# VH-VL binders against p42126, part 39

Target 1, 258 residues: p42126
Amino acid sequence: QRVLVEPDAGAGVAVMKFKNPPVNSLSLEFLTELVISLEKLENDKSFRGVILTSDRPGVFSAGLDLTEMCGRSPAHYAGYWKAVQELWLRLYQSNLVLVSAINGACPAGGCLVALTCDYRILADNPRYCIGLNETQLGIIAPFWLKDTLENTIGHRAAERALQLGLLFPPAEALQVGIVDQVVPEEQVQSTALSAIAQWMAIPDHARQLTKAMMRKATASRLVTQRDADVQNFVSFISKDSIQKSLQMYLERLKEEKG
Short names: E, the ipSAE of ESMFold2; O, the ipSAE of OpenDDE; V2, 0.75 times the mean of E and O plus 0.25 times the DockQ between their complexes.

## First folded at step 18 (VH-VL; framework fv_bebtelovimab)

Design w4 (at its last look DockQ between E and O 0.74; V2 from the best seeds 0.00; counts 0 for: pae E 3.1 > 2)
Fold by ESMFold2, look of step 18:
Structure w4 (fold): chain C 258 residues (1-258), chain A 123 residues (1-123), chain B 109 residues (1-109)
Amino acid sequence: as target 1 above (258 residues)
Amino acid sequence: QITLKESGPTLVKPTQTLTLTCTFSGFSLSTTGVGVGWLRQPPGKALEWLALIYWNDDKRYSPSLKSRLTISKDTSKNQVVLKMTNIDPVDTATYYCAHRGYKYGFWPYFDYWGQGTLVTVSS
Amino acid sequence: QSALTQPASVSGSPGQSITISCTGTSSDVGWYDYVSWYQQHPGKAPKLMIFEVKDRPSGISNRFSGSKSGNTASLTISGLQAEDEADYYCSSYTRSTYVFGGGTKLTVL
């Protein structure tokens, strides 16, 4: 099981823990479990909010799973990217209050997940950074993820961060606004519980309609361009130079963990 | 090759609990994303979805029938069981079980179906 | 929100192309690509013909194609043949619920 759900129906909250060893990479199976688990909670009236956090020490999520993007068929790449889009759409427009309790490193696709949430809490540990560092791998963040970052930290900060592939340590993450709160590591979970209670104190209907209104334009840009975005990804990732780079990164990771 | 077969009573009385078993082969209900669903079709009428069970025992039910339905699985026997309580003549239908698979991502469609079993509710 | 609406019947001559419509809402047809189409011959189980609006499972003839525009999905059958005479159902997936259209009886004249 790659997603551990710990319900507290009496409080109206569930904790969704990422448990996809070694570093919570967004594998196709993990993406599938995330969507199915989120869907179950959305359709259960006993839950109004979800805390997203990690069961893996030191990492919230390391991002896209390179094994899904290397040495596969074009059909596999298309299916993988559709799954990534699906997770983002489902999280971004969820009627639940979503709080990220970021108890570890949060680069790339981990930051994608965190950015969909209503509120982000990062552990105050100098080894835990957050950001969209795709350009450092020679990968361009998709337009809808760029939009999400821009909506969160503003245009100028986002354009600098994306072009340089910046990862923000806790103090800088708070300053730039990519996270809402930084707390000692052992306080991350209790802080998330307090934060989600404050959000849930807002009448659900008004809060949900406001969120939908604020996010509709960004979500609609992906929905109207979904097929083109998939084909752009498949074309890019299928290039021989990109496949060679990905294989080299995967080999280096295996040798360092031998 | 994926196959599914429905079994259970073909004639039931009102108020009874209907128990239907889906026995399958050619796939594993332990594979991530895989599920088995139940659907029905009253004579001369449209298809209606009833329930789904996933590989991880996660379950979904038709909102209008949720209070009457229970779905469960026995992975070691390659079986999925549907129970429907308080049967009424309006529940007369052909009942199908169907495979929901995992291929290249989220896949909310039924690609392989059993032959169906007609359940008639009479006095 | 709403059930999927299909015409009750459609007919065509051998060799023609016909189109069956499936109209829903933005939440069940327009927004996501969850529409699928099933063919059902009398006394037989349904058979998946189209998924994700336009994709065909392996072994399904390319005479069957799918599309959507706004909140209406369409199944097109080209080169109509006698064995295409069947009931056709569209379906979608919304809020953990599978919904089906009322079905369309295709008659090959």
Scores: ipSAE 0.520, ipTM 0.813, lowest interface PAE 3.1, mean pLDDT 91
Fold by OpenDDE, look of step 18:
Structure w4 (fold): chain C 258 residues (1-258), chain A 123 residues (1-123), chain B 109 residues (1-109)
Amino acid sequence: as target 1 above (258 residues)
Amino acid sequence: QITLKESGPTLVKPTQTLTLTCTFSGFSLSTTGVGVGWLRQPPGKALEWLALIYWNDDKRYSPSLKSRLTISKDTSKNQVVLKMTNIDPVDTATYYCAHRGYKYGFWPYFDYWGQGTLVTVSS
Amino acid sequence: QSALTQPASVSGSPGQSITISCTGTSSDVGWYDYVSWYQQHPGKAPKLMIFEVKDRPSGISNRFSGSKSGNTASLTISGLQAEDEADYYCSSYTRSTYVFGGGTKLTVL
C-alpha cells in the first residue's frame, strides 16, 4: 500500500501516511489510493479530521511523477492530469479538517497537497523547503493552483513566488505564510494532533459551510474549465522541446541515483 | 477478456442468509484501483448497487442495506463473496457482480458484468 | 441516496435522434462528472455505454453521445436503429455510493 491510514476513531482523527518510495511522487496509483482513502474517511462519521504526513521523514512529497508525463501517449497525459485535478478537488473541498504534518521536503506537487489543507505544520529543518518551483523547470502552474497559493499567501507574495519558482525554508515559509507553524521535527506529529483538535472543536456545519464559501470560487473555476485545463496541459507537455527536456532530466536523475 | 459469473442458491427462504459468489477471470483483484461490485435488479425494476470491494480490501456498502451486507474477496481464487442476512421476499432479484475498472486514476464505473443470477425468496 | 429521475419511456423512428434525460437534485452534493449510462436488453446484463458524462468505452458506437447541463445529464442516440430498443439507466457516483435512475424504455417504432 502506498497510503497507510491509521485511524483513531475515539479521537475522531485519522493519520494518512504517504508511503510511495522513493520520494512519494504522485504517480497514478498513488493518486488513486489517496482519493480512495480520503473518500473512505469522508464517509465515515467516526472521523472529523485527517492528518497528512509522510511515513518516512525527509520527503513529504516530491510532487508529480515525471515518468507519467514523459514518453507516454496523449491519452495518458490527459488521464494523469485529470487524476491530479481530482485529487486537488477532493482535498481542497473536503468537509474533513485536513492538517499537513510536513516532515520533509515539499516542492511542487507536494506543496499542492499541502496547500489544500486547512493548516500546515512544517518541521524546522533547513533542508525541508516548501513551494511551487515549476517555473524553474520551464513549467507554468495551472490557474487553480495559482489561485490556491494566492488564497494562502496573498496576490503579491504569490506572484513573486510563482514567477521565481521559490522554495521556502522553514523560517521564510512561516514568514510568507505558506505554513502556519514551524516546530522541531520531533514535535511535528504531536503539534498536528493538537492543531487538528482545535479545528474540530468548531461546530462542523458552520466550519464546513465557511470553508466551502471561501474555496468554492476557485474550485468552481476548475470544474467549469476542467477539460480545457486538461487540453492545455496535454498540448504543453506533448511539445517536443518539453519532452526532450523531461527526458534529459530523468536521465540525470538516474545517473545521480546510480 | 474479462468475464464474471455469479453462483449461489436460486431459491432462499425468508430470514435465511443469502450467499453469492462471483468468480471472475481476465483481471486480478490485486491490481491497484480495481474493484468488484454487486448489484441487483428486481424483476421489472431498476438497478440497485449493493456493495463494492477494492483491491486493498476496502469495502463500500449501500447505506440502506449496510447492516445486512458483508462483502469479501479471495484474490487467489479470483472470487468475491456477498452475504446478505435476514432475507425477505422483497429481496427477490437478479443479482449481478461487476468489474470496477481502473483507467487513469479514479474510475468509478462498472465496465464488465456477469450475466446475473435470479434469486427468488419464497416460503 | 435519492434516485435519479428519468422519463419512463421514449420512442423514435429508425434514423431519428432521441434524447433521454437524467436529473439529479440540487441537494446532491458531488454531482460532478461521474455520470454513466447503461444499456440493457431484455434478459441481458447491463452494458456500459457512456462514462464521465460523454466518453464512450471502446467498441461503443458513436451514435451514442452524452452531455450534461446543470443537474441534468442527457443521452442522445442518433440514427436510431432497431437494435437500440432497450432499457437505459443513468448512474452517478457520489460519496462512495452508486445511484441509478429509474430507467427509460426506448421503443423503436
Scores: ipSAE 0.856, ipTM 0.923, lowest interface PAE 0.6, mean pLDDT 94
ESMFold2 (binder alone), look of step 18: mean pLDDT 91; pTM 0.936

Design w5 (at its last look DockQ between E and O 0.86; V2 from the best seeds 0.00; counts 0 for: pae E 2.1 > 2)
Fold by OpenDDE, look of step 18:
Structure w5 (fold): chain C 258 residues (1-258), chain A 123 residues (1-123), chain B 109 residues (1-109)
Amino acid sequence: as target 1 above (258 residues)
Amino acid sequence: QITLKESGPTLVKPTQTLTLTCTFSGFSLSKTGVGVGWLRQPPGKALEWLALIYWNDDKRYSPSLKSRLTISKDTSKNQVVLKMTNIDPVDTATYYCAHRGYKYGFWPYFDYWGQGTLVTVSS
Amino acid sequence: QSALTQPASVSGSPGQSITISCTGTSSDVGYYDYVSWYQQHPGKAPKLMIFEVKDRPSGISNRFSGSKSGNTASLTISGLQAEDEADYYCSSYTRSTYVFGGGTKLTVL
């Protein structure tokens, strides 16, 4: 089990804990479990809010699983990307209040998950950075992810952050507005519970409609361009130069772990 | 190579509990993303989804029939069981179990079906 | 949970192209692309013909195609053959719920 769900029906909140070692990479299986878990909670009237966090501190999520994008068939790449799109759409458009309790590093796909939430709390640890660093790896963030970041921190800040592939430590993350609170590590969970309670105090109907209104344009852009986006990804990731680069990077990672 | 087969009583009396068993082969219900669903079809009528069980024992039920349905699995035996309580003649139908495959991380379709078993509810 | 709306019957001659519509709402067909089509011959189990609005499972003839506009999905069968005579059901998935159409009987004249 890669996703642990700790429900508190009395409080109307569930905590989804990422448990996909070693670094909560968004593998196809992990993506699947996340969507299934979220959907279950969305259909249970006992719950109004969900906290996303890592089961173990240190890494919230390292992002996409590079092994899913290297040395596989084009069909696999397409399927994997569709799964990524699905997770984003489900999270971004969720009627639940979603709060990220970021208790570890949160780069790339991890940041993608965090950005879909309504509220983000980051542990005050200089080793915990959040951001979209795709460009540092020669990868371009998809337009829907770009839009998500832009909607969060503004166009100018997003433009700089994406081009440079910036990862923000807690202080800068708060300053640029990519997270909403920075708190001591031991207070991340309790702060998340307090925060989510504030959001849940709002009438659900009004809150949900407002959220939908705010996010519909971005979501709709992906929905209408899902196939094209998949094709673009497959075409890009399948390039020999990209595959070689990914392979080299994976080899380096293995060496560092060894 | 994937096959499913429904088994159980073909005649049930009103108010009784219907128990159907789906025995399958060619896949494992321990594989992430995989599920097995139950559907039914009254004679000459449309298909109706009843329940779904996932590899991780997560369960989904038709909202209208949830109170009457219980789905369970025995992965070691490659079996899924559906129980429906308080049976009524209106529940007369061909009951199917079906495989919900794993594809693209989320794939809510039934790609393989059993042949179905006709269950008649009569006094 | 309302059923999807399909025409009760459609007919065509061999070689012709026919289309079956499936109308839902903005909460189902219009919300997700989780639209599928099933073919069912008399006395047989349903067979998945189309998934994700327009994709075909392996082994399904390219004569079968799907599309969606707004809250209406469509199944098109080109080059109609006698073997295509069957009942066709559309289905939509939304938030852990499956809904089916009433079915369309296709007659090949």
Scores: ipSAE 0.591, ipTM 0.849, lowest interface PAE 1.5, mean pLDDT 94
Fold by ESMFold2, look of step 18:
Structure w5 (fold): chain C 258 residues (1-258), chain A 123 residues (1-123), chain B 109 residues (1-109)
Amino acid sequence: as target 1 above (258 residues)
Amino acid sequence: QITLKESGPTLVKPTQTLTLTCTFSGFSLSKTGVGVGWLRQPPGKALEWLALIYWNDDKRYSPSLKSRLTISKDTSKNQVVLKMTNIDPVDTATYYCAHRGYKYGFWPYFDYWGQGTLVTVSS
Amino acid sequence: QSALTQPASVSGSPGQSITISCTGTSSDVGYYDYVSWYQQHPGKAPKLMIFEVKDRPSGISNRFSGSKSGNTASLTISGLQAEDEADYYCSSYTRSTYVFGGGTKLTVL
């Protein structure tokens, strides 16, 4: 299993832990398990909120799985991107309160997951950075992820961060507003429990309708353009220059990890 | 290539427990995202979904029938089993098992079906 | 009472186009795009014809097409052929459950 769920039904909360070795890359299988696990909790009325965190030391999620994007067919790229969109839509529009307890590095696709949450807590370790660094890799963040960052930290900060591919260490992440709290690593879990209790103190129906109203425009932009977004991704990632760059980057990563 | 086949009793008495077995080939229930579902169709009536079991043993049940249903799997035998308690004449139907494909992430559609087995509940 | 409403029957002549409607609510058909269509010939198991509102599995003729507007999904069959005579069911998946329409008997005159 790549997703561990630790329920506390008495408190109305579950902890969803990422366990996809080595670095919680968003592989097609991991994306699938995340959606299915989220759906199970959404369909169980004893749960009102979920804490997303990592079972892997030092990393929340390293982001999209580049092996799904390199040396595959266009049909595979299309299917993979649909799975990424599906996870984002399901998290972003979830009726559950979502809190990310970011106990490790959170670049790119990891930040994608964190940005869907209602609240983000980052462990105070200078090696744990969060941000959308796609441009540093020659890749463009999709428009709906740009929208999500913009909604979180504002237009000017998002414009700068995306163009430069910034990764924020904890103090900077708090200052720019990409996370809501920074605490010592041993306090991340307890802080997440306290935060989720604040959201759950609000009547569910009113909270859920308000969240849906606030997020509708951003979610609808993807839903109405979903096929075009997939085709844009497939077209971009299939370019020979991009494939060569990805291959070189993957070989570099294998040498550093192994 | 993917095939499923239902087996079990053709005739069942009221109040008994109906046990149906789905034996399949051409796919693995160990593969992430894969599931097997059960559906039924009373004579001359519409399809009705009953239950689903995933590769990781997660289960889903029709809300109106869940108190009567148990779904399980035996991966070593390539089998999925449905049990339905307190059988009644209204449960007379053709019962189907069906594959839920893993194509790209979350794909909730029944793409391959067994031939079906008619279960008649005696009066 | 099914959650999805389909006409009981539809008929058409060979070569004609016909459309079968499937009406639900904002809680099912109108909520997700997990809408599918199944064809069932007498005595046979259902066959998946359309998934995700409008997509066709491999081997399904492009004479079959799907669409959705609001809470209503539609299956259109163009160039009707005798072998298209069958029952057609729509289905919607939401929150871990499947709901089916009552079915539509298509007669090719």
Scores: ipSAE 0.636, ipTM 0.849, lowest interface PAE 2.1, mean pLDDT 92
ESMFold2 (binder alone), look of step 18: mean pLDDT 92; pTM 0.939

Design w6 (at its last look DockQ between E and O 0.83; V2 from the best seeds 0.00; counts 0 for: pae E 2.7 > 2)
Fold by ESMFold2, look of step 18:
Structure w6 (fold): chain C 258 residues (1-258), chain A 123 residues (1-123), chain B 109 residues (1-109)
Amino acid sequence: as target 1 above (258 residues)
Amino acid sequence: QITLKESGPTLVKPTQTLTLTCTFSGFSLSTTGVGVGWLRQPPGKALEWLALIYWNDDKRYSPSLKSRLTISKDTSKNQVVLKMTNIDPVDTATYYCAHRGYKYGFWPYFDYWGQGTLVTVSS
Amino acid sequence: QSALTQPASVSGSPGQSITISCTGTSSDVGYYDYVSWYQQHPGKAPKLMIFDVKDRPSGISNRFSGSKSGNTASLTISGLQAEDEADYYCSSYTRSTYVFGGGTKLTVL
């Protein structure tokens, strides 16, 4: 199982731990388990909030699984991207309070997941960076992820960060506003529990409607353009130059020592 | 080749518990994302979804019937079982089990169906 | 009783095109693009004809096409043939729930 759910129904909270070795890459199977697990919690009145965190040492999530984007059919790329969009839509529009307890590195697709949350806590470890670094790989962040970052840290900071593919270490992440809190690594879980309790102190109906109102425009842009976004991804990722680049990067990753 | 077959009683009395078994082949209910659903169709009427069970034992139920339904699986026997309590003549229908495919991740469609079994509830 | 509205019947002559509508709400058909169409011949199990609004499973004729606008999905059958005479059901999936239309009887004249 790639998603471990530790319920505390008495507190109205579940901890969802990412357990997809080695680095919580967003494989098609992992995306599927995340969506189905989230759906179960959303339909259970015992739960009002979820803490997202990692069971893997040193990494929250390394992002999109490049093996899903290299050497596959166009139909596979389309299905994969729809699965990525599905996870983002489900998290971004969830009626649950979502808190990310970022206990490791959080680049690219990991940051995608974290940005959907209502609150982000990052461990104070200089090796743990967060950001959307797709341009460093020659890949453009999809418009809905650009929108999400812009809504979080503002236009100018997002514009600079995306063009340069910036990853923010903890102090800079707090300063720019991509995370809400930085705490010692051993305190991330307890801080997440405290934060989610504060969010759940707000009456559910009013909080949920307010979140929906604030997020509707961004979510609707993707919903309206979903097929076009899939077609753009498939067209881009299928280019021979991109496939060659991905293959070389994957071979480099396999040659690195653990 | 994916196949499913429904089995169980064809005639039941009101208030009894209906137990239906779906026996399948050509897929494993241990594959991530795969599920088996139950649906029914009263004579001359529309399809109605009842329940779904996923590979990881997650379950979903029709909201209007949830209190009467239990779905379970036995992966080693390639079986999914539906129980429906407090049977009523309005529950007379053809009952289908169906495969929920895993095509490129989250794929909530019933792509293979059993032939169905008619269950008649005496009046 | 279904939550999705379909016409009770439609008819057409061989070779013509017909369209079957499926109207729901923003909480089902208008919510996600998880819309599908099933064909059911008398006495037989339903068969998946269209998924994701407009995609066809392998082996389904390209005479069958689907579309969606707002809260209404449509199934179009071109080049109508006698074998197309059947009941057609739309379905929408959202938040753990499947909702079906009331069904449309297609008669080929």
Scores: ipSAE 0.538, ipTM 0.804, lowest interface PAE 2.7, mean pLDDT 91
Fold by OpenDDE, look of step 18:
Structure w6 (fold): chain C 258 residues (1-258), chain A 123 residues (1-123), chain B 109 residues (1-109)
Amino acid sequence: as target 1 above (258 residues)
Amino acid sequence: QITLKESGPTLVKPTQTLTLTCTFSGFSLSTTGVGVGWLRQPPGKALEWLALIYWNDDKRYSPSLKSRLTISKDTSKNQVVLKMTNIDPVDTATYYCAHRGYKYGFWPYFDYWGQGTLVTVSS
Amino acid sequence: QSALTQPASVSGSPGQSITISCTGTSSDVGYYDYVSWYQQHPGKAPKLMIFDVKDRPSGISNRFSGSKSGNTASLTISGLQAEDEADYYCSSYTRSTYVFGGGTKLTVL
């Protein structure tokens, strides 16, 4: 299992733990399990909140699986991106309270997951950075992800962060507002439980409607342009120059592991 | 290449428990994202979804029939079993098992079906 | 969880185009693009014809097309052939639940 769900029906909370070694990359299989797991919790009236966290401290999620975007068919790229869109839409529009307990590095697609949550807690470890660093790899963040970041930290801050592909350590992450709390690593889980309780104290109807109101515009833009966005991604990722860059990067990663 | 076949009693008495078995080939229920579902169709009526079981043993049930249904799998035998309790004549229908495929992530469709088995409930 | 609404029957002549509508609500057809269409000949199992509103499985004729507007999905069959005579069911998936239409009987005149 790539996703471990630890339910506490009495508390109305489930902890969803990422367990996709080595770095919780968002592979197709992992994406699928995440959506299925989330959907199950959404359909169970016993649950009102979910905490997202890594089963292993050190890496929350390294982001998209580069192997899904390199050396594959255009159809595969299209399918993969659609799966990414689906995860984002499901998380971003979830009627559950979602809290990220970020107990590890959280770049790129990891940050995407975290940004969909209602509340983010980051462990105070200088090695744990969060942000969208796509531009450093020559990749452009999709407009719906840009909007998500902009909605979180503001336009000016998002503009700078995206262009430079910044990864924020805990102190800076808190300052810029990409996370809501920074706490000692051993307190991340307990803090998340306390935080989610606060959110769940709010009447569900009012909370959910407000959340929908706040997020509807961004979600609707993707839904309306879903196919076009997929096509743009496929066109971009299929470029020879991009494929070459990705391949080189993957090779470097292999060498570093070896 | 994917095939499914329903088996079980074709005549059941009211109040009894109906047990149907789906035996399939051409795929594995250990594959991520894959599931097997049960549906039924009363004579001359519309299709109705009953239950779904995923590769990871996660189960989904029709809200209206949840209390009466139990779905299970034996991956090693390529079988899925559906049990329905407290059977009534209204449950007379052709019962289908179907493959819920996996295609680039979440894909909630039944792309392959068994031929179905007619179950008649009568005293 | 009410069934999706389909016309009871539609008819057309060979070579013509026909459209079958499937009307749901904002909680099903209008919620996600998980709309599918199934063809069923008498005494046979349903066959998946359309998924994701408009996509066709391998082997399905391009004469079959799908669309959606608001809470209504549509199946269009162009170049109608005798073999197309069957029952057609629309389906929507939301929140781990499947809902089906009442079915439409297509007669080829």
Scores: ipSAE 0.825, ipTM 0.916, lowest interface PAE 0.6, mean pLDDT 95
ESMFold2 (binder alone), look of step 18: mean pLDDT 92; pTM 0.937

